# Ledger of designs, part 20: VH-VL binders against GMP synthase [glutamine-hydrolyzing] subunit A (guaAA)

Target 1, 190 residues: GMP synthase [glutamine-hydrolyzing] subunit A (guaAA), of Methanobrevibacter smithii (a5uk20)
Amino acid sequence: MTILVINNKGQYNHRIQRSLQYLKIPTELVPNTLSIEEIEAKNPIGLILGGGPSIEGAGNSEEYIKHFDIPILGICLGHQLIAKAYGGQIDTSNTESYAKVEINIVNDENLFSGLAPKMEVWSSHKDEVKSIPDDFEILANSNLCDVESFKHTEKDVYGIQFHPEVHHTPKGSTIFENFYEICKKRCNND
Short names: E, the ipSAE of ESMFold2; O, the ipSAE of OpenDDE; V2, 0.75 times the mean of E and O plus 0.25 times the DockQ between their complexes.

## First folded at step 12 (VH-VL; framework fv_narsoplimab)

Design q3 (from p6 with heavy chain S32Y, light chain F92Y; at its last look DockQ between E and O 0.81; V2 from the best seeds 0.00; counts 0 for: pae E 2.4 > 2)
Fold by ESMFold2, look of step 12:
Structure q3 (fold): chain C 190 residues (1-190), chain A 124 residues (1-124), chain B 106 residues (1-106)
Amino acid sequence: as target 1 above (190 residues)
Amino acid sequence: QVTLKESGPVLVKPTETLTLTCTVSGFSLSTYGVGVSWIRQPPGKALEWLAHIYWDDDKSYRTSLKSRLTISKDTSKNQVVLTMTNMDPVDTATYYCAHSYWTQGSGTWAFDIWGQGTLVTVSS
Amino acid sequence: QPVLTQPPSLSVSPGQTASITCSGEKLGDRYAYWYQQKPGQSPVLVMYQDDKRPSGIPERFSGSNSGNTATLTISGTQAMDEADYYCQAWDYQTAVFGGGTKLTVL
């Protein structure tokens, strides 16, 4: 009952794994070049798509998004990859986002359980989701980014544009614990 | 073999800034998975964790002391430095640095190797 | 910060079993670690990740962690086991120590 962290080559992917380990959440950091069969052989209960410098360097991440029906959380680049895979638009923000920003949580039923109405997060992103795909709903927004988080309306596919794995996101552990609960609930119902 | 040695001992006056250096031998501070913490123990009292620095230069601090603490490292000198501002007599303690290490499969995070400790005395 | 509560002292006769508890809310959802400290010395790791023994620690030391309580168990206690024992856990990316238990072997 492992959550696989897909290493999309950003500076924070090992911090995602580290954060999960500190929370006693079974996890493994894996290359984004693993085949679908290699991922299946690990029998994961969920996937986390890590951050990275570019969509071009995301390896097989889009294939994972399209193939797997287990819960998926995309962080930063991973958030953008999910939007792209489902037909959303991605563009460079007119504002470089550095340091802490306050996000408004507009849906707190699952990923943001216990975090409403607002949360301070570390934002270090240049690219953002400009429009969400059909069949998605917004979970959070901010003054700098209309789409800080989204969820597929029918699948357990979540995106966040901020970094819960870094020290500067004080409640980041709750995001990971909530995602683990989603994975466990889905696994037991499957 | 991994060893850690704290600088000192040191006497400091109230309100002054404490600077402690931990010299590590046996690994590079940039080695994947390596971390170093500072932990203190007032005489006759319990251990109190202060701060941690990771191989990738990420840091964490005890929440109640965060505004007074800075941890940093100089990988070329194998040194980890703790700075604590506005010292007070209640900060008198033995200060330890301690090593932690994990591999992906073990995830140990234990403080497996400790320095000898250094006495910091804060008095008028 | 979460609080890890240990009994301040425990006395045991040589050869008996000592069980040192460490209590914290949902502590079983975190890894527990144990350190032995003798007077004037640095702490020594004696148990990690709930129930794993470092090299050189005798098999009479064992550990468990479930619910709200981690336990360090020393079977067949010996005079050399007399020390202060601290539990420790990671509360996410910060570490927390218990208050310590003074183990006396009579």
Scores: ipSAE 0.498, ipTM 0.829, lowest interface PAE 2.4, mean pLDDT 89
Fold by OpenDDE, look of step 12:
Structure q3 (fold): chain C 190 residues (1-190), chain A 124 residues (1-124), chain B 106 residues (1-106)
Amino acid sequence: as target 1 above (190 residues)
Amino acid sequence: QVTLKESGPVLVKPTETLTLTCTVSGFSLSTYGVGVSWIRQPPGKALEWLAHIYWDDDKSYRTSLKSRLTISKDTSKNQVVLTMTNMDPVDTATYYCAHSYWTQGSGTWAFDIWGQGTLVTVSS
Amino acid sequence: QPVLTQPPSLSVSPGQTASITCSGEKLGDRYAYWYQQKPGQSPVLVMYQDDKRPSGIPERFSGSNSGNTATLTISGTQAMDEADYYCQAWDYQTAVFGGGTKLTVL
């Protein structure tokens, strides 16, 4: 019943793991270089793809997205990797910055349960998803980014541009709790 | 053996800034999973968490005191420093620093090792 | 910050079982930690992550956590167990302590 955090070498990846630990969520931080078989051997109930400096350094993260049929949450680079994997468009943001951003939650089901209509988040906008891929829907937007969060219309694949694992996202813990619930439900149905 | 020792002034005047130092031994402040917190206890009262600093230099503070608190570390000196501004007699307490650790396969977010504490009295 | 509530005091006779409770909103969804503090001494960790004993802590100490309540149980209570006991949890990235329970061994 473990959620694997895929370390994409971002500065906050270990914070994702510790955040889950604070929430009493079983977790393990693993390198993005593990093979599919190695990931499978751990029998995860979900994957969280952490942030990172570049897509090129994401290792096998894109392969994980394409291979696994378990709940997946992408954070920052992980969010962008999901978009890339499904044919979305990623580009440099108009305003490159780390900042507190108020996001508008347009769909508060599942991942954003209990968080609507708005929440304060810490977001990086070096790169962003410019257009969502087919079979995805937007869950949240902001004045700075049209795609702060999206979800696959059929799969439990979620992306968030912002960082719930930092204290600048006060309600970030709820995101992880909600994702954990998604993972548990999926596990119980299988 | 992991040890922590608090040092600093034992007497502070109201409105002054308190600076406490926690000197650690037996572990590195940069070791993955390591954290150090400051916790205080007014005489005859309960423990009160103040601030935490992680190995990656991330920090957290008690919300009600955030504007007054600064926690920092010097890894090379094995020291964690707490500053608290605008001290008041109500801030009179024994101040502890405490160690916590977490690893992939073991560890805990508990404060498993504490310093002896240092009594800080705020008085004019 | 959330509040952890403990009974301010508890009395037991030697050999009896002492149960110290700690209640807080959704505490069952968080790890509880327990500390023993004797007069003039620093707190000592006696239970971590709900039910795990640190090295050196007697087996008569046990812990549980469910719902909104964590419990520290001391079976066969001894005179040396007389102390203040504090529960603690993390509210995400902030630590919170209970008000403490004074355990008296009669």
Scores: ipSAE 0.670, ipTM 0.873, lowest interface PAE 0.8, mean pLDDT 93
ESMFold2 (binder alone), look of step 12: mean pLDDT 91; pTM 0.941

Design q4 (from p6 with heavy chain Q104R W109Y; at its last look DockQ between E and O 0.74; V2 from the best seeds 0.00; counts 0 for: pae E 2.2 > 2)
Fold by OpenDDE, look of step 12:
Structure q4 (fold): chain C 190 residues (1-190), chain A 124 residues (1-124), chain B 106 residues (1-106)
Amino acid sequence: as target 1 above (190 residues)
Amino acid sequence: QVTLKESGPVLVKPTETLTLTCTVSGFSLSTSGVGVSWIRQPPGKALEWLAHIYWDDDKSYRTSLKSRLTISKDTSKNQVVLTMTNMDPVDTATYYCAHSYWTRGSGTYAFDIWGQGTLVTVSS
Amino acid sequence: QPVLTQPPSLSVSPGQTASITCSGEKLGDRYAYWYQQKPGQSPVLVMYQDDKRPSGIPERFSGSNSGNTATLTISGTQAMDEADYYCQAWDFQTAVFGGGTKLTVL
């Protein structure tokens, strides 16, 4: 039961894997260039799409999102890739920055379990999701970004703009724990 | 063979800055998964973690001492440096640097190899 | 800052089993590490990731971790096992040590 971290070449992708290992979560960091068959061969119970410098450099990440029917968590660029894959709108933020942000959790089920009503996060706002795709709902927002987090209304597909894998997100580990629980539940039902 | 050796002053005056150097051999500080921590132990007391630096230059500090600590590395010199400002007699301790590593499929963040430690006494 | 609690001391007769506990909030959800330290020496890793022995560590050393307690067990305790033992875990990117347990072999 392994969660694969898809390396989209972001500076924090290694920290995602490290975070999972601290939590005793079986994980492997893999390049975003693996074929779907190669990903399948690893029998992942979930995918985490890491951050990265650009959508163009995301390799097969969008294909993974469209192909796999397992829990998926997108972080930063991964978050944006999910939006793109499902027809959402991505654009440059009005406030481009890396900063500590307080997010408002509007739905604390599953991914944000135990974290409501607010939490401090480290968020990048170079690009952001401007509008959520159809069949998605917002899980969190902030004064800087209306879509800090979203999820598919029926699938276990989650996106977060902020970085739970850095120490500037003090409760970031809880996000990973919650996602792991989502993965395990899905696995047990299959 | 992995080895670490601490070096620096053994006597520091109160309010002064301590600079310790950990010279490593047998591994590269740039190798994926490698990390080095500084850990201190006051005489007759427990181990206390201070700071960690990863191969990718990610750093972490003990929260209560974060404002006083700086950890850095020079890969070309195989050295990790710890600076601690505003030293106080309470900071008297044996200071260790220790190696940790992570490998794919086996996240061993243990401190598997330790230096011999260097006793730093803070006194006027 | 999480706290790891160990009994300050433990005594065991040669050949008997010593169990050193380390308790912390949700410690079972983190890997526990154990270090042996003899007087005047640097700590030595004796257990990593709850129950894995480094090369050179005798099989009489074993470890477990569940709930909020990690345990280092030394079966057939020998005189040479007399030392201070420290548990350690990571809270995210912060390493935390227990207060240490002085194991005396009577």
Scores: ipSAE 0.822, ipTM 0.914, lowest interface PAE 0.6, mean pLDDT 94
Fold by ESMFold2, look of step 12:
Structure q4 (fold): chain C 190 residues (1-190), chain A 124 residues (1-124), chain B 106 residues (1-106)
Amino acid sequence: as target 1 above (190 residues)
Amino acid sequence: QVTLKESGPVLVKPTETLTLTCTVSGFSLSTSGVGVSWIRQPPGKALEWLAHIYWDDDKSYRTSLKSRLTISKDTSKNQVVLTMTNMDPVDTATYYCAHSYWTRGSGTYAFDIWGQGTLVTVSS
Amino acid sequence: QPVLTQPPSLSVSPGQTASITCSGEKLGDRYAYWYQQKPGQSPVLVMYQDDKRPSGIPERFSGSNSGNTATLTISGTQAMDEADYYCQAWDFQTAVFGGGTKLTVL
């Protein structure tokens, strides 16, 4: 029942692992250089793609997105990697911007269960998803970013631009609990 | 050997700001997984957790006291500092600092080593 | 912050089993920790992560946590076990203590 956290070398990857541990969710933080076979050998019930400085430094993360059919949650860089892997567009900003923002939750199924209609989050605006991929729908937006979160219409693949693992996102633990429920439900159905 | 020692004891007047220093030894405040909490105990009453600081300078605070508390650290001096504003006689208590450590393999998070505590008295 | 509720006191005879409860909403979804405190002393960790015993704590101490209730159990209770006992849990990144239980050994 382990969720693997893929370490894309951002400043908050260890806080993702810590957040899951506080919630009694079995977890392991692993390098983004593990092969598909090494990930498979760990028998994960879900993957969380952590934040990082660049798409180029994301190791095998795109391969994981394309290969695995288990639930995947992308946080910040991971959100952008999912969009790119499915044909979405990423705009790179020369200006880094982190801010506390209020996001509007437009779909409160699964990942945002219990969080509608609005949530205060710590969001990054360095790189933004400009357009969502064809098979995705928006779950949340803000006045600063049209795509704060998205979901694949048919797969359990989720992206969030904000950081649930930091104290600036007070209800961030609910995101992790909801993702764990998605992973458990998927495991039971298989 | 891990040790923690609180500054004080101290007498403060109502409305003043309390500043407490926890001096640590036997570990580095920058070691991955290390944290320090402040916990208080009013005379004859239960333990009450106040604040925590992690090795990476992340912080957390008791929700009801968040507007009054600031925790910080100076790694070069092996010190963790708590400030608490607008002190009131009900804040009279013994204040402890305590060490915690988490790792994937250990998973402890417990307050495994405590200071001896320091009495803070707020005059009525 | 969530509330952890403990009975304020418990009395046992030497050699009996003491069971100290700690109740909180969905506490079994969090790790529980237990501390012993004798008069004039700092708290001492006696149980961590529900059921794990720190070095130096006798095997007669054991713990459990499921549903809404964590329990610290002391079998073969001795006079030196007379103390206040506090449960503690992490509610995400914030810690919460129970109100404490005074264990008296008569």
Scores: ipSAE 0.563, ipTM 0.839, lowest interface PAE 2.2, mean pLDDT 89
ESMFold2 (binder alone), look of step 12: mean pLDDT 92; pTM 0.945

Design q5 (from p6 with light chain T94D; at its last look DockQ between E and O 0.70; V2 from the best seeds 0.00; counts 0 for: pae E 2.5 > 2)
Fold by OpenDDE, look of step 12:
Structure q5 (fold): chain C 190 residues (1-190), chain A 124 residues (1-124), chain B 106 residues (1-106)
Amino acid sequence: as target 1 above (190 residues)
Amino acid sequence: QVTLKESGPVLVKPTETLTLTCTVSGFSLSTSGVGVSWIRQPPGKALEWLAHIYWDDDKSYRTSLKSRLTISKDTSKNQVVLTMTNMDPVDTATYYCAHSYWTQGSGTWAFDIWGQGTLVTVSS
Amino acid sequence: QPVLTQPPSLSVSPGQTASITCSGEKLGDRYAYWYQQKPGQSPVLVMYQDDKRPSGIPERFSGSNSGNTATLTISGTQAMDEADYYCQAWDFQDAVFGGGTKLTVL
């Protein structure tokens, strides 16, 4: 019952793993270069795609998104990779920086359970999802970004532009807890 | 064998800055999963966590003291340094540095090895 | 900042079982750690991740954690077990200690 954190070489990827560890969530940080078979062999109940400097350096992350039918959470670059994988649009934001942002939670089910209506987050907007793919819905927005978070309408695939793994997101741990619950529920139903 | 040893002034005047050094042996500060914390204990009082530095140079601080604390490391010297500004008599305590670790499939994030501690007295 | 609450003191007769509790909001969802401290000495880790004993810690030490309470249990308490005991948990990336419990072996 392990959640794999896919290391996309972002500065906060270790914090993702550490966050899960502190929450008693079985986890393993793995490189984004593992084969599908290697990932399968670990029998993960969920995947968290970490941030990173570029899509080009994301290794097999996009393949993971397309292949695995388990809960997936994309953070920052991982969020963008999900959009890309499903045909969404990614582009450079007007504000290229990390910043504290207040997001509006428009759907507080599942991932944002207990967090509505607003949440302070640490968000990077070097790149952002400009339009969500088909079969996705927006979960949160902000004055800086229309797509702070989205999810697939049928699958447990979630993306968040902000970083729940840092202190600047005070309630970030709740995001991980909620995701873990999603993973456990899925596992119990299989 | 993992060992830690605290060093620095044992007497500090109010408003001055305390600088403590933790010299470690038996492990590398750059080893994945390794961390070092500073923890203090006023005489006859409870333990109080101050700051932590991870192998990847990530840092965390006690929220109430964050503005006064700086933690850093020199991997080549096997040293972790804590600075605390604007010292006050209330900051009189034994200051410990402690080792923690977590690796894939093992590790605890516990403070499994402690230094002997150094008593720092803040007095005019 | 979350607060971990411990009883300030506990007394037990030799051979009896001592149970030291540590209470905090949702502590059961965090790993609890326990440290033993004798006078003039540095703390010693005696329990990690709720119920795991470090090497060298006697089997009479055990731990549990559920709900909002972690418990360190010492069965067959011995005179050498007299010490201050501190619980500890991580609040995200911040470590938090309890107020400590003075265990007296009568």
Scores: ipSAE 0.858, ipTM 0.927, lowest interface PAE 0.6, mean pLDDT 94
Fold by ESMFold2, look of step 12:
Structure q5 (fold): chain C 190 residues (1-190), chain A 124 residues (1-124), chain B 106 residues (1-106)
Amino acid sequence: as target 1 above (190 residues)
Amino acid sequence: QVTLKESGPVLVKPTETLTLTCTVSGFSLSTSGVGVSWIRQPPGKALEWLAHIYWDDDKSYRTSLKSRLTISKDTSKNQVVLTMTNMDPVDTATYYCAHSYWTQGSGTWAFDIWGQGTLVTVSS
Amino acid sequence: QPVLTQPPSLSVSPGQTASITCSGEKLGDRYAYWYQQKPGQSPVLVMYQDDKRPSGIPERFSGSNSGNTATLTISGTQAMDEADYYCQAWDFQDAVFGGGTKLTVL
């Protein structure tokens, strides 16, 4: 019952893996150059798309988003890749963020279970999602970024712009626990 | 052979800053998955974890003491350094440094090798 | 900080089984670790990741962890097993130790 962490070459991908290990969640950090068949052979229950410097360095991540129907969580660059794959708009933020930010949770049924109404997060990004795709809904916003999190209305596909894997996000571990519960529930139904 | 050795023993006055150095051998502080913690034990009392430093220079601190603690490392000197400000007689304890290690697909965050410990006495 | 609760002491006769408990909310959702400390000595790892023995630790040491309780079990307890025993878990990146259990072998 492994969650694969897709290494998009950002500075925190190994901390995503570390966070899952501390939570006793089976995990493997894999290159973003693995083929669809190689990912399938690992029989994952979910994918986490890590952060990175650019879409150009994201390897096969867009293929994974379009191909797999298992739960997917995109973090920072991964969040932006999901938006792009489904037709959302991405542009450079008017204000670079390297700060603690309070986000407003507007839907707490799944990924944000137990975290409403507000959560302190670490924001470290230059690009942001300007508009969400048609098949998505907003899960969280902030004064800094209108789209802090979204989910697909039908599929277990989630995005977060902030970093749950760093110590400046005190309840970040709950995000990973909630995602694992989503993965387990989906696996039990299959 | 992995070994760790704490500097000291030391006597400090109340309000002074404690500085302890852990000198390591048999492993590199830059090896992926390596970490070092500081853990203390007041005389006759339980173990109390203080701080941890990872190979990638990430750090964690005991919440109740975070404002008083700083952990750092110098890989070229094989040293991990702990500083603790505003020392008080209740901080009198044996201070240990301890090694930990894990790699991809393993959650072995055990403190598997400990130093001999060093006595820190805070005079009244 | 989360609290890991251990009984302060436990007495057993030689050859009997000692079971040292460590209690914490949802502790079974985390890995548990155990350390033995004899007087005047540094702690020694005797169990990691719930039920794994380090090299050099006798087979009579075993561990378990489920629900809210981790247990270190010593079968065929010997005089040399007399020591303080500490459980430890991680609350995310923060290590938390139990209060310790003094095992007496009489």
Scores: ipSAE 0.530, ipTM 0.819, lowest interface PAE 2.5, mean pLDDT 89
ESMFold2 (binder alone), look of step 12: mean pLDDT 91; pTM 0.929

Design q6 (from p6 with light chain D91E A95V; at its last look DockQ between E and O 0.57; V2 from the best seeds 0.00; counts 0 for: pae E 3.0 > 2)
Fold by ESMFold2, look of step 12:
Structure q6 (fold): chain C 190 residues (1-190), chain A 124 residues (1-124), chain B 106 residues (1-106)
Amino acid sequence: as target 1 above (190 residues)
Amino acid sequence: QVTLKESGPVLVKPTETLTLTCTVSGFSLSTSGVGVSWIRQPPGKALEWLAHIYWDDDKSYRTSLKSRLTISKDTSKNQVVLTMTNMDPVDTATYYCAHSYWTQGSGTWAFDIWGQGTLVTVSS
Amino acid sequence: QPVLTQPPSLSVSPGQTASITCSGEKLGDRYAYWYQQKPGQSPVLVMYQDDKRPSGIPERFSGSNSGNTATLTISGTQAMDEADYYCQAWEFQTVVFGGGTKLTVL
């Protein structure tokens, strides 16, 4: 019952794995170069796509998004990769890094359970999702970014533009706990 | 031999800023998975965790004291520094630094090695 | 911060079993750690990751952690085990200690 963390080579990928470990959530940090077969062999209950410097360096992440029907959470670059994989638009923001921001949670039934109406997060926006793909719903926004989080209306595919894995996001552990619950519920339903 | 040693002992006056240095030997602060915490213990009372710093310079603080605490490190000197502002007599305690280690498939997160502690007294 | 609750004291006779509890909401979903502290000394790790014993700690020390409660168990308790015992957990990136249990061996 492992959640795989896909290392997209950003500075925070090991902190994603660490965050899951603190919560006793079974996890493994894996290269983004593993084949679909290698991922399948690990029998994951969910995937977390980590942050990274560029879409070009994301290895097989888009392939994973398109192939797997298990829950997927994209963080920062991973959020952008999900949007891109489903036909959304990415645009460059003004700066290399952003500070703390308060996001408005507009749907709290799943990933944001227990976190509405607002949440303080650490956001590092260089590129942002400008339009969400068809069959996606916005879960959160801020005065700085219209799309802080989204989900697929039919699949358990979630994106967040902020970093729950850092100390500047005080309630970040709840995001990981909620995602694990989504993964467990999915496994029970087969 | 792996050791940690706190600077001090020190006497500070109320409102002053405390600065403590933990000097580590026998391991590197840059080793992946290594971290150092500061933990204090008022006389006759329980252990109270204050702050932690990781090898990658990530940091965490006790929520109730976050506005008063800063933790930092100098990897080249194998030193971890705690700064605590606006000291009050209730902050009188023995202050410890402690080593922890965890990485993929090794380490324990345990505070397995502690310094001897240093007494910080806050009085007018 | 989450609270870890320990009984403030526990008394046992030599040879008896001491069970020191540490309670916290969903503590079984976290790793628990235990430290022994004798007067005038720094804490010493006696149990890590719920039930693992460090080198040099006697086999009579054991641990468990399930639900909301972690337990440090000392079987065949000896006078040298008289000390304060603290549980500790990582709550995400922060650390919480229990209030401590004074174990008296009479």
Scores: ipSAE 0.430, ipTM 0.789, lowest interface PAE 3.0, mean pLDDT 89
Fold by OpenDDE, look of step 12:
Structure q6 (fold): chain C 190 residues (1-190), chain A 124 residues (1-124), chain B 106 residues (1-106)
Amino acid sequence: as target 1 above (190 residues)
Amino acid sequence: QVTLKESGPVLVKPTETLTLTCTVSGFSLSTSGVGVSWIRQPPGKALEWLAHIYWDDDKSYRTSLKSRLTISKDTSKNQVVLTMTNMDPVDTATYYCAHSYWTQGSGTWAFDIWGQGTLVTVSS
Amino acid sequence: QPVLTQPPSLSVSPGQTASITCSGEKLGDRYAYWYQQKPGQSPVLVMYQDDKRPSGIPERFSGSNSGNTATLTISGTQAMDEADYYCQAWEFQTVVFGGGTKLTVL
């Protein structure tokens, strides 16, 4: 019943793990260089892809996205990696910033349960998803970014541009709680 | 054996900056899962958390005191340092440093080992 | 700021059971930790992650956490258990302590 946090070497990856630990969510932080078999051997009920400095340094993260049919949450770079894996477009933000942003939640089911209609988040906008891939829908947007969050229409694959693992996202823990619920439900149905 | 020991001035004047040092032994400040916090306790009052520093140099502060607090570590010296600016008599307290540890599959974010504490009095 | 609330004091006779509560918003969704502090001494961890005892802590100490309340229970309370007890939790890497409970053994 473990959620694996895939360390993409971002500054907040350890904070993701700690956030889960504080919430009593079984978790393990693993390098993005583990093989598919090594990930499988851990029998995760979900994957969280952490942030990182670059797509090039994401190791096997894209392979994980393509291979595993369990719930996946991408944060920042992880969010962008999901878009890339499914054919979306990533590009430099028009306004590069690290700041508090108010996002509009347009779909509060599952991941954003209890968080609508708006929430304050800490977001990094160096790169961003410019267009969502096919078979995805937008869950949240902001004045700075049209795609603050998206999900696959069929799979439990979610992406968020912002960082729920930092205190500047006051309700960030709810995101993790909701994702954990998604993971548990999926596990119980298998 | 894990040990922590606080050191620094026992008397500080108002408006001055307090610098406390926590010298640790029995563990490395760079070991994954290790954290050290500063916690204070005014005489006859409750414990109050001030700041925490993790092995990866991530830091957190008490929100109400964030502007006055700085926590840092020197792994090579096995020291964690807390600075607190603009001291006031209300800041008179016993200051503790405490160890926490979490590892894969085990550990706790509890403060399992504490220093003996050092009483800091703020007075003109 | 998150707040953990404890009763300021509790009295128990030797051999009886003492229950110290700690209440906070959604505390049941987070790990609770408990510390014992005797006069002139540093706090000592007596319970971690809700219900786990550190080495050296007597079995008469137990813990639970559900809803919005964590509880430290001392069965067969002894005179040596007289102390201040503090609950503690984490909130987004911020530590919060309760106000403390003075346990008196009559």
Scores: ipSAE 0.792, ipTM 0.905, lowest interface PAE 0.6, mean pLDDT 94
ESMFold2 (binder alone), look of step 12: mean pLDDT 92; pTM 0.945

